VHH binders against Formin-H (forH). Designs and how they scored, part 43

Target 1, 361 residues: Formin-H (forH), of Dictyostelium discoideum (Social amoeba) (q54n00r34to394)
Amino acid sequence: VSLNEIIDLDREFELLLDKLAIEDPIKRKQMQSLPDISKRTLLEQNKADIYRTVKHKGPIESFADVKSVISSINTKHVPIDIIKTLRIHLNTADRDWIQSFLDNDGVQPILNILKRLERNKNRKRKEHSILQWECTRCIAALMKIKIGMEYIASFPQTTNLMVLCLDTPLIKAKTLVLELLAAIAVTDRGHGAVLTSMIYHKEVKKEITRYFNLVQSLKIEKNAEYLTTCMSFINCIISSPSDLPSRIEIRKAFLNLKILKYIENLRADYNEDKNLLTQLDVFEEELSTDEQLNSQQGTQIGIEDLFSQISSRVTGTPSQQELITLMTHFQRMSSSNLGLGVWTLYNALANQLEDELKIHP
Below, E stands for the ipSAE of ESMFold2; O stands for the ipSAE of OpenDDE; V2 stands for 0.75 times the mean of E and O plus 0.25 times the DockQ between their complexes.

## First folded at step 16 (VHH; framework vhh_sonelokimab_d1)

Design z04 (from y05 with A33H K107R E108A; at its last look DockQ between E and O 0.13; V2 from the best seeds 0.00; counts 0 for: pae E 14.6 > 2, placed apart)
Fold by ESMFold2, look of step 16:
Structure z04 (fold): chain B 361 residues (1-361), chain A 124 residues (1-124)
Amino acid sequence: as target 1 above (361 residues)
Amino acid sequence: DVQLVESGGGLVQPGGSLRLSCAASGFTFSDYHVGWFRQAPGKEREFIGAISGYEGRTYYADSEKGRFTISRDNSKNTLYLQMNSLRPEDTAVYYCAADRLWGYSLRASDYEYWGQGTLVTVSS
């Protein structure tokens, strides 16, 4: 039993390290090398925090007791008024309360509500959308404080459930989710989590390809704030990587979904919306800049990739038929006895045209 | 095909220890949150604990805190349950479960994939 007591201390301390999310093997080994008195001191401090809290189930009467709050929302049926009250408190609580909330896994009950709503066969009901909305607002409140933002950005299961909320009919909830995902995506550790969560969205919602529903929403939704936020999110995930190949690869997914056609339509339909037009300009400017960088750095783009880019811009426009006619000319002339001379002439005319467009934009 | 296979069950005396394993295949194990449940004869499946796929965070039923330890090895696609200080009331079929719609839950209905179970008997 003395051997079991020693094993119990080491096991309890390992559990503490897991709870604190200390995952670096070198740091874990260093902490496991601490004297037993130091380990017991850390364990006792953690136990003392537990004894200060109330574990009874009941309505929220005081927000000073973090564990009582968490117990009130960690139930099968959570009244929406309790979630609204939590949202308000999260927006006003001090850092120590928020840290305790995070340390006691307070985010998990919020995620469990979202998970149950996703599995409910009537998840599109107004009441369910409002509850998704309030849960998302709780996450937003946590993200306003540095420790909450770091927690959310480092815990990608949160982003998995957030992206599933994008199918809600409540436009303000969709907009907030995209705003939060964009904020996560600009962080070093959050960018990959957001990209991975969009793969998760594809698998759960059975999309043909990643981002399909997101891009389709640019046609379906009419709310200008949503459209601006959606384009801002798209621009954010494309532009966040510092390396050119990563930006090209992420952007290619959107180009293959014909986003440039939707951008053209949005310019026509929202020609006086300065905020939306700015986001559309950012997308096209970043595309052009990266195309120029790719050409200058000697990276070779395949004919297939180049045609895909051109096709995505012209499909569904009057230019599509003109492109087909041009390609038919190229096909006929590709076996001409004039050989390289034909291509040289085409290039010379194209360069002259482009020079004229620079003078007369 | 998705499979979860528990092993390591058997007969153990009260006060003893046992380590259960759950081998996973047919899905990307590190993308899933995995947990342990048990079911005694004539009772509902009871949550023991779960471990996240990303940060390795663990969650335990309050009744089992301190006796049971959950861990995972993503390189081996294996989930573990270390059980110490076993009591006769721990006698049950032990199941591992996995879910990608991750929102931490104590309920069995919130998990998408299940193993067939391994029997643990604690008796003199």
Scores: ipSAE 0.000, ipTM 0.228, lowest interface PAE 14.6, mean pLDDT 78
Fold by OpenDDE, look of step 16:
Structure z04 (fold): chain B 361 residues (1-361), chain A 124 residues (1-124)
Amino acid sequence: as target 1 above (361 residues)
Amino acid sequence: DVQLVESGGGLVQPGGSLRLSCAASGFTFSDYHVGWFRQAPGKEREFIGAISGYEGRTYYADSEKGRFTISRDNSKNTLYLQMNSLRPEDTAVYYCAADRLWGYSLRASDYEYWGQGTLVTVSS
């Protein structure tokens, strides 16, 4: 099952739950935990109603209403109910309405809320998380339509703010964000956007390395759905590039974070979870495939690759410290005899090794 | 209190160069993305460029690419804008801006803190 199919199913199912006015979080969770086949069945049974306008349209009925909502959202205190209402409407709105919404910068207020939430760390985590989730759900609603997806994928600000939501304590919100980012990443322009946003995340959150928190979440989180989605996202961003070097480079970042170890643990702990196991298999299979391809192309092992290989072999061994000591020693040596490019590369590698040590003492 | 103070503005002839500085205080400068905007009389404030806090990655408006250079010195809490080949149309008040949650956007609304601006006049 393709990531897109999974994302689509889940999105559609969420819409169904909204249509059915299932607001109880417990009940929603139960419904969300249903097997895919059950979800599909329910969707088929309710297909005629899933995309129909909710009979009880909230206050958003016209373009004027949209402006009003936008205005309200731009206030210092945004009631969560307004965002919920917007979400509901976005889920049922037609293409023309969505287009108008986008044309009138309707997304910006949502982004502003997310930005504000990120700035105000002192607010009760729960309320913030809920509001953040609702905003994310609005984005999700927009992304159901092609024009919305394109819009969201086209603005780095959106994806940047989305990735910051990955640090929310609300597991549902984290999962949703990963799903949305995965969906964006499979688009032509979206892949670059997502990668850029992950760099942004590193900067803002002061991660030691790119994807660090994400990979660590594989160790920390116990929610099977989240773990599956996380792995799906990882697989998506690795596999999306058509060129082998790009895939290898992206994957290498994850390998350096010892993702294989976590995969092993996940296999052991979730041996009955078919969805998660599928994603784990995909990761390993793609790794194997690309390794084979790389071996066939006779690509000259670049100096980076050499160091990466050495690093991978010595990591976790007493030789790791020796290597770091050696690298540090060379960093202190005069760069006068080394070309600037070589020196830059060397320094980058040395720093990477140091970071690895910090991450995995 | 967070402060951004621009300096280096003045009168310059067409084709000339000017270097603007922005001194930051009241916050951890290195953690913030910082950028330059300008506003000409009767026009909207427009994005010139920005530099990220952590990696120091630069981003420029397409119209200014190659002519303007942005740099930062975190040890001095200072942002710089090197302007070359100045034109009369570059006449504007130049603003320094800072934000921790920079979205790589051209929108002024993305920036939390602003300086008072420094006037640059390009005239023969």
Scores: ipSAE 0.021, ipTM 0.337, lowest interface PAE 6.7, mean pLDDT 80
ESMFold2 (binder alone), look of step 16: mean pLDDT 79; pTM 0.813

Design z05 (from w07 with Y31D G55E S106K D108S; at its last look DockQ between E and O 0.01; V2 from the best seeds 0.00; counts 0 for: pae E 20.6 > 2, off the site)
Fold by ESMFold2, look of step 16:
Structure z05 (fold): chain B 361 residues (1-361), chain A 123 residues (1-123)
Amino acid sequence: as target 1 above (361 residues)
Amino acid sequence: DVQLVESGGGLVQPGGSLRLSCAASGFTFSDYAVGWFRQAPGKEREFIGAISGSEGRTYYADSEKGRFTISRDNSKNTLYLQMNSLRPEDTAVYYCAADRLWYSHKESDYEYWGQGTLVTVSS
């Protein structure tokens, strides 16, 4: 008699007590104290009821009728076990079944669950987060094949409901949502939808500015896979546009949120994590490349924009205090009788330093 | 349906080594992140380390860095924990846990759990 066999009997008997609606704690304790022979006898007497209510035809047989499946999830209250079963089936179903599911609007009930969870989130946080995550996993399963990806990328409101899921405390759900949004964002038609959805997130969740919660998560979360995925998503939405002005505009939002400080901290804390370090390198390398391209196009940059760029890179780093000290020197010397002469001297010193760095990099 | 079964626990002397196994069934093992936890008498369950599914990334608790090695063999649907230089404070029930596509130090992030195997380190 194995531990698994003992556990199975007690579990099956608990299910029987639930089925028979025996909720009185005293009566339940009395029945749980019955000898195993008595428990097995009661189970045998009720075997058909347990089989019909607890064990069903199985995933293949229970999911043979696509319309029946869709009807079971298109209700006001969907048990999470049904969504988990659907998730498993979506990951194993053949293409014809998936095509029929899409053709019969099976995605809409999943989105309806997400919409209802958002409207009622404040009272049932734990159960709602798990159901929210399972719905996202259903979407992920559909996106793994070509017809599903094409359908999801073209389907209205999907990105809006997905970005609202980013506020879940469940780190694995946050990570999956970011992976899916990145996959949508690399498509020609999906990038704008994802960016618009982040504005929607700011407005619905009352963020101070777009991406605030996302960037803040880089400092508070400790899960390496999440951090890697979050940086990958950020890199994806910045790098997907082909035009330089769009990339600069999107990146500016993250620079104003001091993302470079968080990148330095992550690089130090996760110095052995090659996947995360790669994403941190991508962010900084794309920044440098686009800055160089911008200067080469001869765009007249105003003094305010230049200071903003420098400040964004330096604020929150040890170099911040050094920059402040340097600006203080500029301020004092601007009152000098030499006027232009002091600025000429500063430029000469800067050129000398740059020449020395070329020789001794 | 889904089942995780630990094995390889037992008595070992301080300074010794022990290899734990966790056999998985009822799911596509390579799709799941799997990890090890332990619970010493009278203490809360403690994270040891985890390994991701398709990526094979490992993540260890800071306190266990260097003595314990986590690996997986997807062809055998088995997770391993190699423990070296064992100490009496390593005495605990060791659990394996699995979750779809994710690994974490947080117990609440794992959907499936084994029953545990006892490791006793005593002279």
Scores: ipSAE 0.000, ipTM 0.109, lowest interface PAE 20.6, mean pLDDT 78
Fold by OpenDDE, look of step 16:
Structure z05 (fold): chain B 361 residues (1-361), chain A 123 residues (1-123)
Amino acid sequence: as target 1 above (361 residues)
Amino acid sequence: DVQLVESGGGLVQPGGSLRLSCAASGFTFSDYAVGWFRQAPGKEREFIGAISGSEGRTYYADSEKGRFTISRDNSKNTLYLQMNSLRPEDTAVYYCAADRLWYSHKESDYEYWGQGTLVTVSS
């Protein structure tokens, strides 16, 4: 089952739960924990009713309605019900409506809400988390269709705000965000966006190292679905580049965070979870494959290789700080001046060195 | 109270240089991305560039590349804009802006704003 299919199922199922007015959190959680086959069965049984109800419940039928909703969302105080209604409508809206929504900057108000929530000192409140989740669900709904996916993937602001949602206390929301980011990461333009956003996350959330919180979540979180999704996301961002050096570089960041140890622990703790084990296998297999490829490819010293070699030699020496300083200097230069490729390399090297220093002071 | 106060504006001849400063107070300066905007008479406010809080990463508008340099001193809670080779078209009110969540070029993404300082480039 493709990630997109999983996302779609979850979206549809949530709509069903809404339709059924299942408001009890416990019951809702129970329903959400149902096997996919059960969810699909319930959806099929209620399919006719779901589509009918959504068509009639949403005040959003015309372009004028879209504008109204957008306007409402742009207010300082956005009722959660409005976002929920928008979510519901987005899940059932046709392509033309979605296009109109996008053309009228319909995504921006959602992003503004997410931004406001991040600025709020009380962002840990349950109601804020729910609102954040609903916004994420709206994004998910948009990503259901190609034009929405492309739109979301095309704006760094979107992915930047999405990655910040990874710190939500709602496990389902975190899982969803990872799913969406994974989906974006496998697109042509989306991979770079996601990586950049992860750097952004480090800066904004003041992570010790890049990907630190994500990798630590493999240790801390006990939800199998989340863990599976997290590993899937990691696998996606590592495996998406076509060039071996890029894959190696990305993977190295995770290896430096001792992800293999966590993988080992996960294997032990979740030895009956086929989905999680599959993702763990993928990680290890891809690691092995790339190691083999790397050994076969003659030492053509590309720029990346040169930096890697330099990094390797200076790591653990007094020269490490000097190299970091130099790389940081380049990072202060406009990315447009260096070109995206060069900037990415500098950034990768700097981050790697910093990470190493932080992990092993 | 959060404050951003721009200074260093004034009259300069074409080809001249000017350094603007923005003094920040009322918030943890190092945690914020900060940037410069300008607004010429009768024109929309436009992005010049920004610098991130922790890493000091800079981003510039394409139109300003090479002439303008943004830097910051977190120990002084100050943002700088070095402007070289100034032109009459650079005449504008220059604004300092700050935001915890850095998105670089959109005015709406910045939470705090200064009152601005006028730069006039004229012979």
Scores: ipSAE 0.023, ipTM 0.446, lowest interface PAE 4.1, mean pLDDT 80
ESMFold2 (binder alone), look of step 16: mean pLDDT 80; pTM 0.820

Design z06 (from w02 with S54Y; at its last look DockQ between E and O 0.01; V2 from the best seeds 0.00; counts 0 for: pae E 9.0 > 2, grease 24.5 > 24.2, off the site)
Fold by OpenDDE, look of step 16:
Structure z06 (fold): chain B 361 residues (1-361), chain A 124 residues (1-124)
Amino acid sequence: as target 1 above (361 residues)
Amino acid sequence: DVQLVESGGGLVQPGGSLRLSCAASGFTFSWYAVGWFRQAPGKEREFIGAISGYGGRTYYADSEKGRFTISRDNSKNTLYLQMNSLRPEDTAVYYCATDRLWGYSHLTDEYDYWGQGTLVTVSS
């Protein structure tokens, strides 16, 4: 058996393991240690058309090879096998190779693929999602190394494209993107990048408000792994800032989206999932802690905070209409009666309430 | 290795009941949605219903609502299909499948692993 045949076998087998969703590192290693004959048998039993084309491509040894392969791809169709091959290589490459890859702008071709996918509305949804997933897996491979993580975190375009992948129907892809974003968010430079990208997501996807689709996914999705990862991401972006006001501000956005209600539902539906429950506990505990801190610092509950509290309590009750009436009344009042500052604040709050009603009719 | 093994199939009279089991191994069973399908001779495989990971949320094909109940025991890595008021039209090979990639779906092509199936025959 030629070295090339062995390499090809290993490559194909890795793809099979991916297909089989063997995520446990221990299990994956065990599978990789199987005799070649066993690998071939498994490949034959599980052979899908998507893996057949991998046999003809040599190993990626240099960035030049990657670039050449990517450049040869028709603008209308990107073979998924090329990206899979790249992913495999990135996962096994040493630090020096990764550094060279980054130094030569190796990430850009991946991003270009993601960009093209977003622009191409005619692609089959499933194929699109799989290709997006493979691209994100490449990014994930890079992020395993510190230099890669730093590079990705410092490149705003990357996070912008990643967040757009959150709308894929492929639950594993969404989960991965959230994991990666969470990892980025806990870095000093990355937190701002992730927040900015979430704004970008709002704009591009025409969300009612920032994080809307994300929070809605807590209601819609029925995968415990995804839900856990989603909550983890939320916890990360809220808790990463060292200053209390920043945490409160970020959390407020989620509270306004009635995340507490969804948390309650998740507790009921997933009462056996320790990981998910842990994340839910973290959210509630951090909320409580910050509330306590805020109360101790004598910070007069800003009118905004008071309003949020009132709004959260009255939503879905007969008192909701009373609140709306009151807010509307203030909007009609002349600036001379309330003062310009107070009027502006009430107007903002009224608008917020209206938005909330739109989100939760 | 991922394995799904169906059991409990057999011959049953019209109006009878049957409970199928699907034993899962080789993956974290509790994390993922699993579902039941069936295929009658000369017909396409059809979705029966599925249950979410860890959760007790289930959804069914419109045609099977009320007669069939799907449940799972995560401690035993087992999926169940309780079938009541069986009819000759229910005669088919019944399959269990996992949806680990797409989440929670009724589409056959989105399920990534399948069992070998168990035959259910409803006849007088």
Scores: ipSAE 0.327, ipTM 0.706, lowest interface PAE 1.5, mean pLDDT 82
Fold by ESMFold2, look of step 16:
Structure z06 (fold): chain B 361 residues (1-361), chain A 124 residues (1-124)
Amino acid sequence: as target 1 above (361 residues)
Amino acid sequence: DVQLVESGGGLVQPGGSLRLSCAASGFTFSWYAVGWFRQAPGKEREFIGAISGYGGRTYYADSEKGRFTISRDNSKNTLYLQMNSLRPEDTAVYYCATDRLWGYSHLTDEYDYWGQGTLVTVSS
């Protein structure tokens, strides 16, 4: 049983679950946990209906004609069965067909469906989430081939509409969107697009600050796969820039949202989930590494940014008052007639203290 | 306070050329797709073409391909429509349009913000 055969079975079984309208995550997980022989048996029992849905339903009579396919999805109302059929075809089409699809702006009608879903709040939530899921899977299919990934990564329109899907209640759609955004963010052209799209998300969804809903989801959502993917995405957008100032600036947004408290809670609640714990470790290890590098290269960071980092860690703790007391001493001594000598002495005492603490913890 | 203001309309002879402008304000112009539409007297509003946000991909209605050119100048927050080889059936009020969800479409229902229009008359 090869990986490709497993992917094909999973794809066909997902189609069956969609046809049966099984959207409850618990029930879908139960069905997806069936042995592969049981899944194949269920598929065979339903093969005629699956094939009719995929190959013969609706106005698409031939997948060889790219322009006809695009015309069928470029309308005010696109039946979900047509989008499901397109998703299946995008996963099986050859490179030349995909290139022609991209050249004829085939992605735009898919994005227009996502746009209409965002504007039309009167649709049933179930239908809304299913269409978002299928459109996201179409984008994922395009991204599995190099020319599709390059197309998606080069246009911020795509990432703008993808981030708006992060508010869906369907956890598997949220998870897939974050996986796709992370893949885009590791590219030179795509990283900036993803960051800009999170600003767009803030503006459209009226978030208090960028990333607010994303960070809050670490407390709200209980699915370990989602939590792992969310932390992986956060780590990805922070770590992709090669320059230290950019990494510090991006990370600062998350530190200001108190992500370290969320991480602490996740460690307690998921203390045996190796994949999640790894991503939590990555966040904290990269934070520590970059803080050390920043102290060695102090010319790259301003005093206000450094204070903001310290404040994020101590505000709301007993240490806050002690820090204020220490800073009051700095304030009083800043006008000393010893000038630079005061700061040189403070640095010498601080270094001595830190050395002593290594010896006598 | 999204605002779109068309200008450059007027009377032109058949076979002539005209350049329309659409000045935008109240939003981040470079992020949003903007489109051109027109409405002839007694007819429905029809799509001419659109240009996407940053990156500037263009899309034209098949009936207008080859005669009209859409461009944008993000530094001036301005969208342009160059019309050549004008015919009397091109007589219409020309509108520019955009929306906050960022994307182009040939469908009028997909645009939430419209200009007041500028009249183009093609007559001998």
Scores: ipSAE 0.008, ipTM 0.511, lowest interface PAE 9.0, mean pLDDT 79
ESMFold2 (binder alone), look of step 16: mean pLDDT 80; pTM 0.815

